# Designs tried in a protein design chat: miniprotein binders against a7ua95r516to809. Part 218

Target 1, 294 residues: a7ua95r516to809
Amino acid sequence: ASLSLLSISDLVPDLQFIFFWMSNAIEILYFIQQKSPAYMQTIELMDDKAGSKESLLSATISANEEAMTILEEVIMYTFQQCVYYITKTLYVVLPGLLDCNPFGTEPSSEQCRRAAGVCVCAVCVMPEAVRRVVSVFQTTSDLLQQYQVHSEIQSQMFAYLFFFTNVSLFNQLIDKGPARGWFQRSRVLQIQASVKILLDWAKGAGHNHLAQKFFAKFCSTVTILASPPQQLSQMSWKALCAEHPSLKPVQLHRILTQYQLMAELGPLPIWQPSSEDEAYIYRTVDLLESFENH
Key: E = the ipSAE of ESMFold2; O = the ipSAE of OpenDDE; V2 = 0.75 times the mean of E and O plus 0.25 times the DockQ between their complexes.

## First folded at step 17 (miniprotein)

Design dm18 (at its last look DockQ between E and O 0.77; V2 from the best seeds 0.76)
Fold by OpenDDE base, look of step 17:
Structure dm18 (fold): chain B 294 residues (1-294), chain A 95 residues (1-95)
Amino acid sequence: as target 1 above (294 residues)
Amino acid sequence: SLRKRAEELERKAQELKEKVEELRREAEEKGSPEEVEELLKYAEQLAEAAKWLARLAEIALERGDPRLARLLLRAAKILLDLAELLIKEAERMME
């Protein structure tokens, strides 16, 4: 109940401090990494008249290493905190994406309506459910840019967020899809359109490669489900495996089985798993994706 | 307290920066080697970084994160200790 009221905007004040700490720690770490070799070289080139050179060099190396280790811990800690808060908001808004009808006319964002009446910006024309998801990512992007967080850390952040989103959406679709009617062609097309909007945003934000990589499993699932029966029924198990390598055999099998039931196709011999995959299609433990091991 | 430690580190950082400026002037007057200036510059930068870390720690304390504050203060202390060593070496080289 209380989680449903949590928006990314409510977390911005806390996130700002975390990003501030993270950014500053990165800058100081980078400073040490970039400058320490030059200073060590300076020490190495000094005349050792007093025999203190070696001691100073050793102390410098040790201090730099220890400081960098602590700073890395700060960066990791703050990174984890950011991810925790952001994924908490995603958890709340992601289910709406699967129920979204992007083909309907939805009102523009409240902020744009207040400022300009009817805003036709890319975000304002998005379905509300999609906009809420995009808002989380956009806010994250804005904060990362505001605090000038290193590009590598930005990439890691979005990689994890896309990973989390993919796992969440995939698991919900596989687990609840049949019961919720998300496997119906009309609903699948809605989901496909919603995901496309999200992917288009990611592309526009410069995260196209990451989005393609980390959404591959969910996109493959939606692509299969969106395929016309006439087309999909002509594709063999091996062909589907090859076209959708992100799907495990058990996952593909489940998707095809549910598709078959929904489309009333009956058993299709062409979708029969290979002898090699037959043992794996019963590994139900591998059916849902894990949030672990990222 | 962590707050007192942060304040002490900030003060120490400022003292070291002032010491660097004093020594830089003296080094210039004496015509000291370029290596002295490099050591002093590094010490100054370390002291500045430590000062920032101490300030970040104070903010962390205000935000109720003593764990983060301790990490930041620990890093600040290490950098200040190194700065002191560099300053001492610079002084020795000026003799």
Scores: ipSAE 0.786, ipTM 0.932, lowest interface PAE 0.5, mean pLDDT 91
Fold by ESMFold2, look of step 17:
Structure dm18 (fold): chain B 294 residues (1-294), chain A 95 residues (1-95)
Amino acid sequence: as target 1 above (294 residues)
Amino acid sequence: SLRKRAEELERKAQELKEKVEELRREAEEKGSPEEVEELLKYAEQLAEAAKWLARLAEIALERGDPRLARLLLRAAKILLDLAELLIKEAERMME
């Protein structure tokens, strides 16, 4: 398998093989599950004059259970392979989401020559960076449907992909945001609009509940940063924790300090952490999320 | 090698399928109990599944995934061994 392919369209042939193995393993597992009870009944009802009935029944049960266990391992292994390839693609395309501008259309060449930097198109469109992320999710959804993968497995797949997306975006925003200017309000509003496009896709695809659950940390961060100073300065630490339970104290503290810097606000008494949280706002080890927390 | 094992399991699975087809015809001619036909049907289906698992393992080896191939061959072997056991019991019952 080639691990250097970065476009989702280039990975489709490899993903098709993995879904092929997964789908076939599921079909064989289902066949064994559906046939075993009937045949065990036949064995139980056999005349036991030779004394072999209990041995045959025991061997049949043991073989079926072991085979089903192995097929479940095949399904899990192929699931992990899918996730590996898909998240490699997501890792490449997700950073562009933080740099894109969903509000602007590129000016025409003639319009640029006549106007000194005045934007003549101010409509919200899907930037290519957002489209690349949506394409990964949509391609994954199409493959899962094509191979009729069980809906529980489809949900588990998107739960992990949304978890991965949330961790990747949150960590990059916290780590690189100051140097990249991502905490400026104009950039935060652009990021908020881009995230809305992703959430709209997830809702239309039937994954709204998963997206709400697994994007919560990143969405809370953007919501706080996008809030007008007049609104946010009226919210206490306790109120912010209650509205954004996905944020750890160290994370909320960091977000508020970045907000203060960009909004040119001095320290606010109502943002003083509770005594319980004061012990945790300096735990730098808890600042970034781990990909292992799913 | 894994390729040799996959080829052996596929070959054995085909042999068992052919044996089951002949035994089912023989059981019908002899008027064997319904349980014999049910055991032979199960053995045939297990042999078919094992053959397919061995073929899937060959494809995994062609794609450079011997871990997946080993899992598939383990399942194939288990299903074939069960099929053989069911065939032996069916043969005993046809006597």
Scores: ipSAE 0.737, ipTM 0.936, lowest interface PAE 0.5, mean pLDDT 85
ESMFold2 (binder alone), look of step 17: mean pLDDT 88; pTM 0.872

Design dm19 (at its last look DockQ between E and O 0.84; V2 from the best seeds 0.00; counts 0 for: SAP 71.235 > 70)
Fold by ESMFold2, look of step 17:
Structure dm19 (fold): chain B 294 residues (1-294), chain A 95 residues (1-95)
Amino acid sequence: as target 1 above (294 residues)
Amino acid sequence: SLRKRAEELERKAQELKEKVEELRREAEEKGSPEEVEELLKYAEELARAAKWLARLAEIALERGDPRLARLLLRAAKILLDLAELLIKEAERMME
């Protein structure tokens, strides 16, 4: 009964059962939705010698509706259990992405090429911290394929996992970045390189659209922080908002404040918020993202 | 207990499935209407689904998830009751 497992490999046996239940519930739901109408048409056309046809049709419709409702609840329950287990492992491994150095690792190319099934140098040069995150995503993908989970459910699963990853990385960077030195330019460039490896995995796995959509806030943050000071200083607040619509005014303001501090550009604000945004740049309650916003 | 209810539903689903197999042979030999065969096919598929749901519930109980087991047994019961109703109507039509 202990749910403190921290490695995705340790959770695979439990996840296998959950995906097994989910997949079977989906198949039975499909039977009711797609096959039962033909049988009900047969009942409608029956010779009604005893006058029981209408009550049989009513009972059939009622039973099908009740069963579908319950099976939908099973699917939602098992989906939530999968998400719970998988995000617990992501929570443990994601902070390492902010501390790792993807530029300092020598490739061990032959094993990486064979495991990935694709000949790419970026995959062959993968820091341990990035590999742990990719392993969670890859294991999830493998289980979804193994149990032939419907493609809509697969997309919803990865949409949530990418959302969770984005929120976790963004919140940690904003909250802990000053104390951990993550706003230093050399660290931002390392973070940017690590995120690119994740995006490359998502593209190769067929999830490019979902990754672009759900990593937008974190990627925008890193893009701003990685910009040369002379280039960023010449951009207006309005231009930055237009280029990075995923960032709330309070978030953009915090990122620019940290940027100005680390680039030693003086204490006078360089970027002036629009009149409409001035009311929102100090709303610290809106600074961090909620994991429950979907 | 929940385990006894799951085992009982699986046993009844298997009994209904076997009964359908025999009734389909009888209906063919008697030259019963096409509707009888279709009702029995539907009942067989429902009984098979109910048996599987009951088995899934037993596994959920073995792994300590009675909430999941209760949901699966509720669905199994609904499908099995419908299968039994269809079988009774098919038997009446074979008279």
Scores: ipSAE 0.790, ipTM 0.943, lowest interface PAE 0.5, mean pLDDT 86
Fold by OpenDDE base, look of step 17:
Parts: structure tokens; sequence; C-alpha cells
Structure dm19 (fold): chain B 294 residues (1-294), chain A 95 residues (1-95)
């Protein structure tokens, strides 16, 4: 109950401090990494009249290494905290993405309506469910930019968030899809359109490659389900495997089985798994994606 | 307390910065080698970074994250200790 009320806006004050610590730790780490070699070289070139050169150099190396290690821990800690809070918000808003109808006319955000009446900005014209998801990503992007977080860390952040989103959406679709009617063609087309809006946002935000990579499994699933029966029924198991390499055999098999049921198709020999894949289609442990190992 | 440690590190960082400025003036007056100036510059930058880390730790304490504060204070201490070593070496080179 309490989680349903959690918005990314509620977390912004806490996230700001986390990003502040993160960005400053990165800056200091970068300073040490960039400056320490030059200073070590200066020490190395000094006249060893006092015999202290070696000890000073050793102490400098040791201190810098230890400081960098601690700063890396700070960066990793703050990164994990950001991910924790942001993914909590995503967890709340992502289910709405599967239920939304992007072809309907939804009103602009209340904030934009109050300020300008009818806002026609790209975000305001989005379906509410899509806008909520995009808002999480946009807020994250804005904070990363505001605190000038290193581009590599930004990429890692979005990689994980897209990964999390893909796993969440995929698992929900596979597990609850049949019962919720998400495998019906009309609903699939809605989901496909919603995902396209999200991907278009990611492209506009400069994360096209990451989005394509990490949403591949969910996109493949939606693409298969959105395919007309006449087209999909002509594709062999091997062809589908080749076209959708992000899907495990057990996942593809489940999708096709549910598609067959939904479309009221009889048994299709052409979708029969290869002898090589036959053993893998029964590995139910591999059906759902894990949030672990990322 | 962690707060007291943070305050002490900030004070120490400021003292080292002032010491660097004093020694820089003295080095200039004595015509000390360029290496002395480089050591002092490095010490100053380390002291500045340490002071900032101590401030970040204070903020972490205020936000209820003593774990983060401890990490930041440890890093600050390491940098200050190194700055002190560099200052001492600079002083020796000026004799």
Amino acid sequence: as target 1 above (294 residues)
Amino acid sequence: SLRKRAEELERKAQELKEKVEELRREAEEKGSPEEVEELLKYAEELARAAKWLARLAEIALERGDPRLARLLLRAAKILLDLAELLIKEAERMME
C-alpha cells in the first residue's frame, strides 16, 4: 500500500545528496589518478641528498592507493544507493506500462496544465503510464547531469536501470500475461506502442545502444506476439531462434505455446524445437529472468 | 565522535594550507629549488581535497549515514597525512 504512493519526486531530495557525494568522490578520485603520477615523477627526480626519497615515494604510492580504494568504495556505495531508490520507484510504475492504452487521448500532466494550459511537449503527450516510467529515467538523467557525474558512471547507471526494467517487464509478461490478457493481439499492440515511446525517449536521451541491448528480450517477446498469425506460422523454430537470439529456448517455447493458445492455432510442426533444443525447453528455471548477476 | 573527528580534520587541513602558504613565501625568498614548490603545491591540493572530504562526511552525518562518513574521514586522514609528509620534506629541502 505505502509503496504505491512512492514517486520519484519524493526521492529527489535524498538522491541529490547521494549524487552529490558520488560526483565529489569521483572528482577527487580523478584528481588523484591524474595528478599522482606527475608528483611521483617529481619525487623520483629529486636529489636523494637526505636519503628520504625512497621512503617518501613509497609513502606517496601507498597513501594514494589506499585513498583511491576508499573513494572507489564510496562511489560504489553511493551508486548502489541510487540504484536501490530508483529501482523501487520503477517497481511501482512499471506494471502500469503493460496495462496502458497509448492510443487513447490522455490529458497532459497536471503540472503542465496549470502552467501553460495544454502542453504539447513530448512528455506531456505521452500516456500517463509511459510518462511515469519516463519521468523516473528523465529525473535520473537530470540529476546525473546536474552533478556532472562521469559519463561512464552514467552509462552504467542506465545500463542497470534498463536491465532491471527489461527483467521486470519480461517476467511480468511471461508470468501474468496469459491471465491478464496481455497476449491478446490488441493488448500486445498497445504494449508495443508503449515500449516504442520509451525506446524513442531513450534514443533522444542518447542511450539508444544501451536501450536496444538491454531491452532486447522484452522487445523480441513483444515482436513475436505482435506478429500476425499468417506470418508467424510460416517461421520455423530455427528461424525464430536466429531472429530472436536474446530468448532462451524455454522462453521462446513458452511464448509460442501461449501464442498458439491465444490465436487458437492447432499444433504447428514447424515450431517444434530442434533435437538440440529439446532438452532446454523444459528448463523452467531459465524461464524467468533473474535480477541477479548484473 | 565522528563529528569531532571531521571538525579536527577540517582544522588540520586549514592549518596545513596556511603552512604551505607560509613555506611558499619563504621558499621564494630563499630561492629554493622548483621541486620545493611542486611538493608544496601537491600538499596544498591534498589538504584541499581532505578538507572537502571532511565536509562531505559532516553532511553524511547530518543525513544519518555514519558508514559513509567514516569512509570519507578515512580518506581525508590519509590525504592529510601525506600532505604533512610532503611539507616536512619541503622544509628539509629548504635548509
Scores: ipSAE 0.836, ipTM 0.950, lowest interface PAE 0.4, mean pLDDT 91
ESMFold2 (binder alone), look of step 17: mean pLDDT 89; pTM 0.883

Design dm2 (at its last look DockQ between E and O 0.84; V2 from the best seeds 0.71)
Fold by ESMFold2, look of step 17:
Structure dm2 (fold): chain B 294 residues (1-294), chain A 95 residues (1-95)
Amino acid sequence: as target 1 above (294 residues)
Amino acid sequence: SLRKRAEELERKAQELKEKVEELRREAEEKGSPEEVEELLKYAEEYAEAAKWLARLAEIALERGDPRLARLLLRAAKILLDLAELLIKEAERMME
């Protein structure tokens, strides 16, 4: 029943056990990998008076190989469980990023210091909605460090969390943006500022490369929408595709259509898709991203 | 039961570790080949790993995750059987 809790603070006790199992499985796997060659060498050097050396060597290799395979399954299982619980909390808190106003929020220095280090400035004044997302990331980072999880697995964890964040924010913006007024330029600038706080957290936590890689689609969308009309109207479709390769033609077309509508630039299309892209701009099945593509 | 298996594996792993310590002293007194000491060292390390895996499985059962516990006990059993095999070979070489 503890698995039904949704906030990150409610999930910490369960996550502690899962990271405990994961970390120990990794440690034992590494032990076997590092010690196996020495054990095999010892068997190779022993005096084979009873003729049992080949049998012992074969049994040792088989046992090590099977144990390592099982431990890899344990690590995969516990990793998937962590991701499942953490993304449940992210799913609940992420939509708030699209509605918050980072320019008018009073200081929340405790959460800002955890997310961005020691800084007393306007950038560290964090809206509650952003603070809740950063809290999920920071709590995850703290647990991974507390249990000394191998750095490659920590990177894989944040790669998936950033992927999930990108898909969730992009889908919400595209699907609900018109009804919620999220394509209005003043709102887009607020969203851009909120995302910058997340990116600054990722940089301070040592995950800048992962965040830039996996937030690309959402960041491209916000960058386009935040562009001044005189700059954006001078960019061709081809140039926009080249600048934002993470966006599918249907996605870019939808974003530009919404930009033109909300900026009241008239009904006549400003950006004309290339001949090769025209077949794809109305593929609504490709508009939203899948959480299963990673 | 699965919990009974985990407790038995943990107990056996501890018994093997204690047996290894006794055998290492006996092997030194007999002047046994250097390989005996190495085999006993490896057996102790595998038994320790098996003990930890069995303990992790007990915790998984307390948390209601028998699927994880079964995986951990499978690994524990394999490493414990290997430790026992190494001890058997070391004993044979000490004769």
Scores: ipSAE 0.762, ipTM 0.935, lowest interface PAE 0.6, mean pLDDT 84
Fold by OpenDDE base, look of step 17:
Structure dm2 (fold): chain B 294 residues (1-294), chain A 95 residues (1-95)
Amino acid sequence: as target 1 above (294 residues)
Amino acid sequence: SLRKRAEELERKAQELKEKVEELRREAEEKGSPEEVEELLKYAEEYAEAAKWLARLAEIALERGDPRLARLLLRAAKILLDLAELLIKEAERMME
């Protein structure tokens, strides 16, 4: 099947098995972690009538450590597989978010229409492009809950998925935005509204802090681009750097340059980088975010 | 084959669980120390965990993931070996 037709629903059967293995491995790991100290203590308190106590204790320690190491490897492996499949789906649906007009009346999902008529649930009232993205996250959340995956692993999963989403959206906006008209104020406001819906979902799902942290670069970019020219033109480079610390100097400079062109403001001395940042604004290697640093 | 290994580990796990139950009854009849019951309980729990890991490995094989299966089987073997050691110690303490 072409990558373009891949939906999260198509991956659910495979993901279920991966989550099953991951959850069971975590449970067994947790069992060993919780019981091993008690077992060792029991062995330590035993009478050493035959001098076998030390050997038994050593063997028990070694076996538990080795088993835990292997189980951790299983957990990491299954985690990576989940991330691979989920991010593959996100890769397909995320570009639609930037082209979405959330102010239009889009019909409810065909599935909800068939089942219950006009569904007014929070997901059904979302624009289709936003709903597709949310569906990936919601399906992930549902599977994690269904298999009772440890909360720490759930947090790590969403942290990575939000990171991936931010990098993908940010890079697309910076690279393709000017050519696709995404820097136009009307389009930026659409993007801002779409992102708000996603962030509101994340808040409702209990991931508000993670979403705020990992979407910071994309949100900062959208906030700057959504700012009225009269307001933004009054802000100095230093003030913008301070207000948007998630953006590198080269990124901020690129955003402001494109904003200037789009808004036909001409050169603005107030946006001139500081002498300290001047060397960094030409570091084009730092312009786009990397997927490898996570 | 990995499948044969998984089946063997499942069988071994079941045999160890049965051995634990036998020894538990014997320990009760002999009035063995509480430590014997604890060791047997631990052995049973490890054997059960190993059995689950072996089953998970079989599923992994069916799904075409021999790498995952090998990891799970390795962990299962380690836990079974530990269960056997605990059983042996329990038997020694009952003498």
Scores: ipSAE 0.577, ipTM 0.852, lowest interface PAE 0.8, mean pLDDT 90
ESMFold2 (binder alone), look of step 17: mean pLDDT 90; pTM 0.890

Design dm3 (at its last look DockQ between E and O 0.93; V2 from the best seeds 0.83)
Fold by OpenDDE base, look of step 17:
Structure dm3 (fold): chain B 294 residues (1-294), chain A 95 residues (1-95)
Amino acid sequence: as target 1 above (294 residues)
Amino acid sequence: SLRKRAEELERKAQELKEKVEELRREAEEKGSPEEVEELLKYAEEIAEAAKWLARLAEIALERGDPRLARLLLRAAKILLDLAELLIKEAERMME
């Protein structure tokens, strides 16, 4: 109930401080990493008239290593905090993506309407459910850029967020899809279109590779479900496995089984798992994706 | 308190920076080796970083994150201790 009211905008003030700490910690870490070798070299080249050179060098190395270790911990801590808050907002808005009808006309964003009446920007023309998801990612991107967070950390952030999004959407689709009618062709096409909008945004934001990588499982699922029966019924288990390597055998089997039921195709021998995969299609523990071990 | 520690570290960082400036002038007057200037520069930069860390810790305290503040203050302390060592070495080299 209370979670449904949480928007990314509500978290921006807190996130700003976290990004501020993270960015500054990265800068100081980078400073130490870049400067410490030169300083150590200076100490090494000093004339050791007093016999203090070795002690000073040792102390310098130790201090820098310890400081860097602490700063890395700060960076990790702040990173985790950002991820926690951002994923909390994603958790709220992601279910709407599966129910979204992108082919309908929806009003522009409230901000653009207030400023210009009718805005035709790429974000304003998005379906509301898609826009809400994109807003989380865009806000994250904007904050990362505002605080000039190192590109590697930005990539890691988006990698995790895309991972989280993929797991969430995939699990919901697999678990609730049949009951919610998301496996119906018309609904699948809506989902496919919504995901395409999201992927197009990611591409425009410079995260195309990450998006393709981390959304592969969900995209594969949607692609299979969106395939016409005439086409899909001609594809063997092996061919489907090869075309959709991101799917585990148990996942592919579940998708095909549900597709078969929805399309009223009856049993298709061509979709029969290989002898090698036969044991794996019953591993229900592997059916849903885990948020762990990323 | 963590706040008092942060303030103390910030003050210490400033004192060390001032000491560096004093020693730099003295080194120039004495015609000290280039290595002295390098040590002093290093100490100054480290002290500045420590000062920033202390300020970040103060903000963390204000935002109710004492864990983060403690980490930042630890790092600041380590850097300030190093800066002091570098300054002492510079002083020794100027004798």
Scores: ipSAE 0.809, ipTM 0.940, lowest interface PAE 0.5, mean pLDDT 91
Fold by ESMFold2, look of step 17:
Structure dm3 (fold): chain B 294 residues (1-294), chain A 95 residues (1-95)
Amino acid sequence: as target 1 above (294 residues)
Amino acid sequence: SLRKRAEELERKAQELKEKVEELRREAEEKGSPEEVEELLKYAEEIAEAAKWLARLAEIALERGDPRLARLLLRAAKILLDLAELLIKEAERMME
């Protein structure tokens, strides 16, 4: 029935306050770290007529350490709140990537209609499903820049968002793919094109390293499924494992089984797991990935 | 209540800042040791940080996040206590 459209724009007012608190806590923490050594040096050089110098130094050190510890807790708490709200929107919009057709021509687009008389090729427009995911990433990037959050924390934010994206897409593809027809070759090529748009955004935003690291499992899956049957059937299990180290044996085996079915390559297994991997290919407990941040 | 405590800590932070400014003028008039001026500058900066933390906690309470407010007020209290200690030492040195 009717679905509630969850968008990042609906959460921006709440996110602005959370980033505001985070940024201010970081600023105060760095003030304490930057200023404390100089003032403690002044205390050490004081004339100790009352005999209170060591007590003052000890109290100052203790207060600074305790305050910094609490501020680190504030930063972690606000970081976790940001991640919670942002991944709530990602969870809703990510499944659409698996269903969308980035190759579709949409003559109803005003920009496409105006440009069609000038273009000699099919007009490619970013699919709405991809735009929704990019919007979450771009809005997050804009907020981090607006509040001048340290680059280390920005990197940690996107590392987690890409990790979450990878787990969500991979798990849905593996778990729901057979029922949804997502393993059909035409569908896989559409998914591959959609993911390329996401990767291009990440590269342009300065997060290429993080995207390459944290999308590896999903990208490997799509790369295998998009391979031409003649090319893939000539590759050994060992070669596939070497080219796709992010995939566990049970995951690779499931992907190849679905590939063989959809490519109509017969009922006899083409890819023979190595002796070492045979113990692992039916461990269904290892099939899906965990969302746990540890 | 947390709101009452946040308002109290913000007021105390402002009072300490005003006290420090008065003491810095008095220390200059008396020709106090340079260490007194440095202690008072530190106390002023610490009190300002505590004031800002208390203000951030008030905003957190207005937005319905008492957990965040408690953390911010704990940090504000620690910094206020430090500022008071620095002020007391500066006053002793001005005698």
Scores: ipSAE 0.771, ipTM 0.940, lowest interface PAE 0.5, mean pLDDT 85
ESMFold2 (binder alone), look of step 17: mean pLDDT 89; pTM 0.876

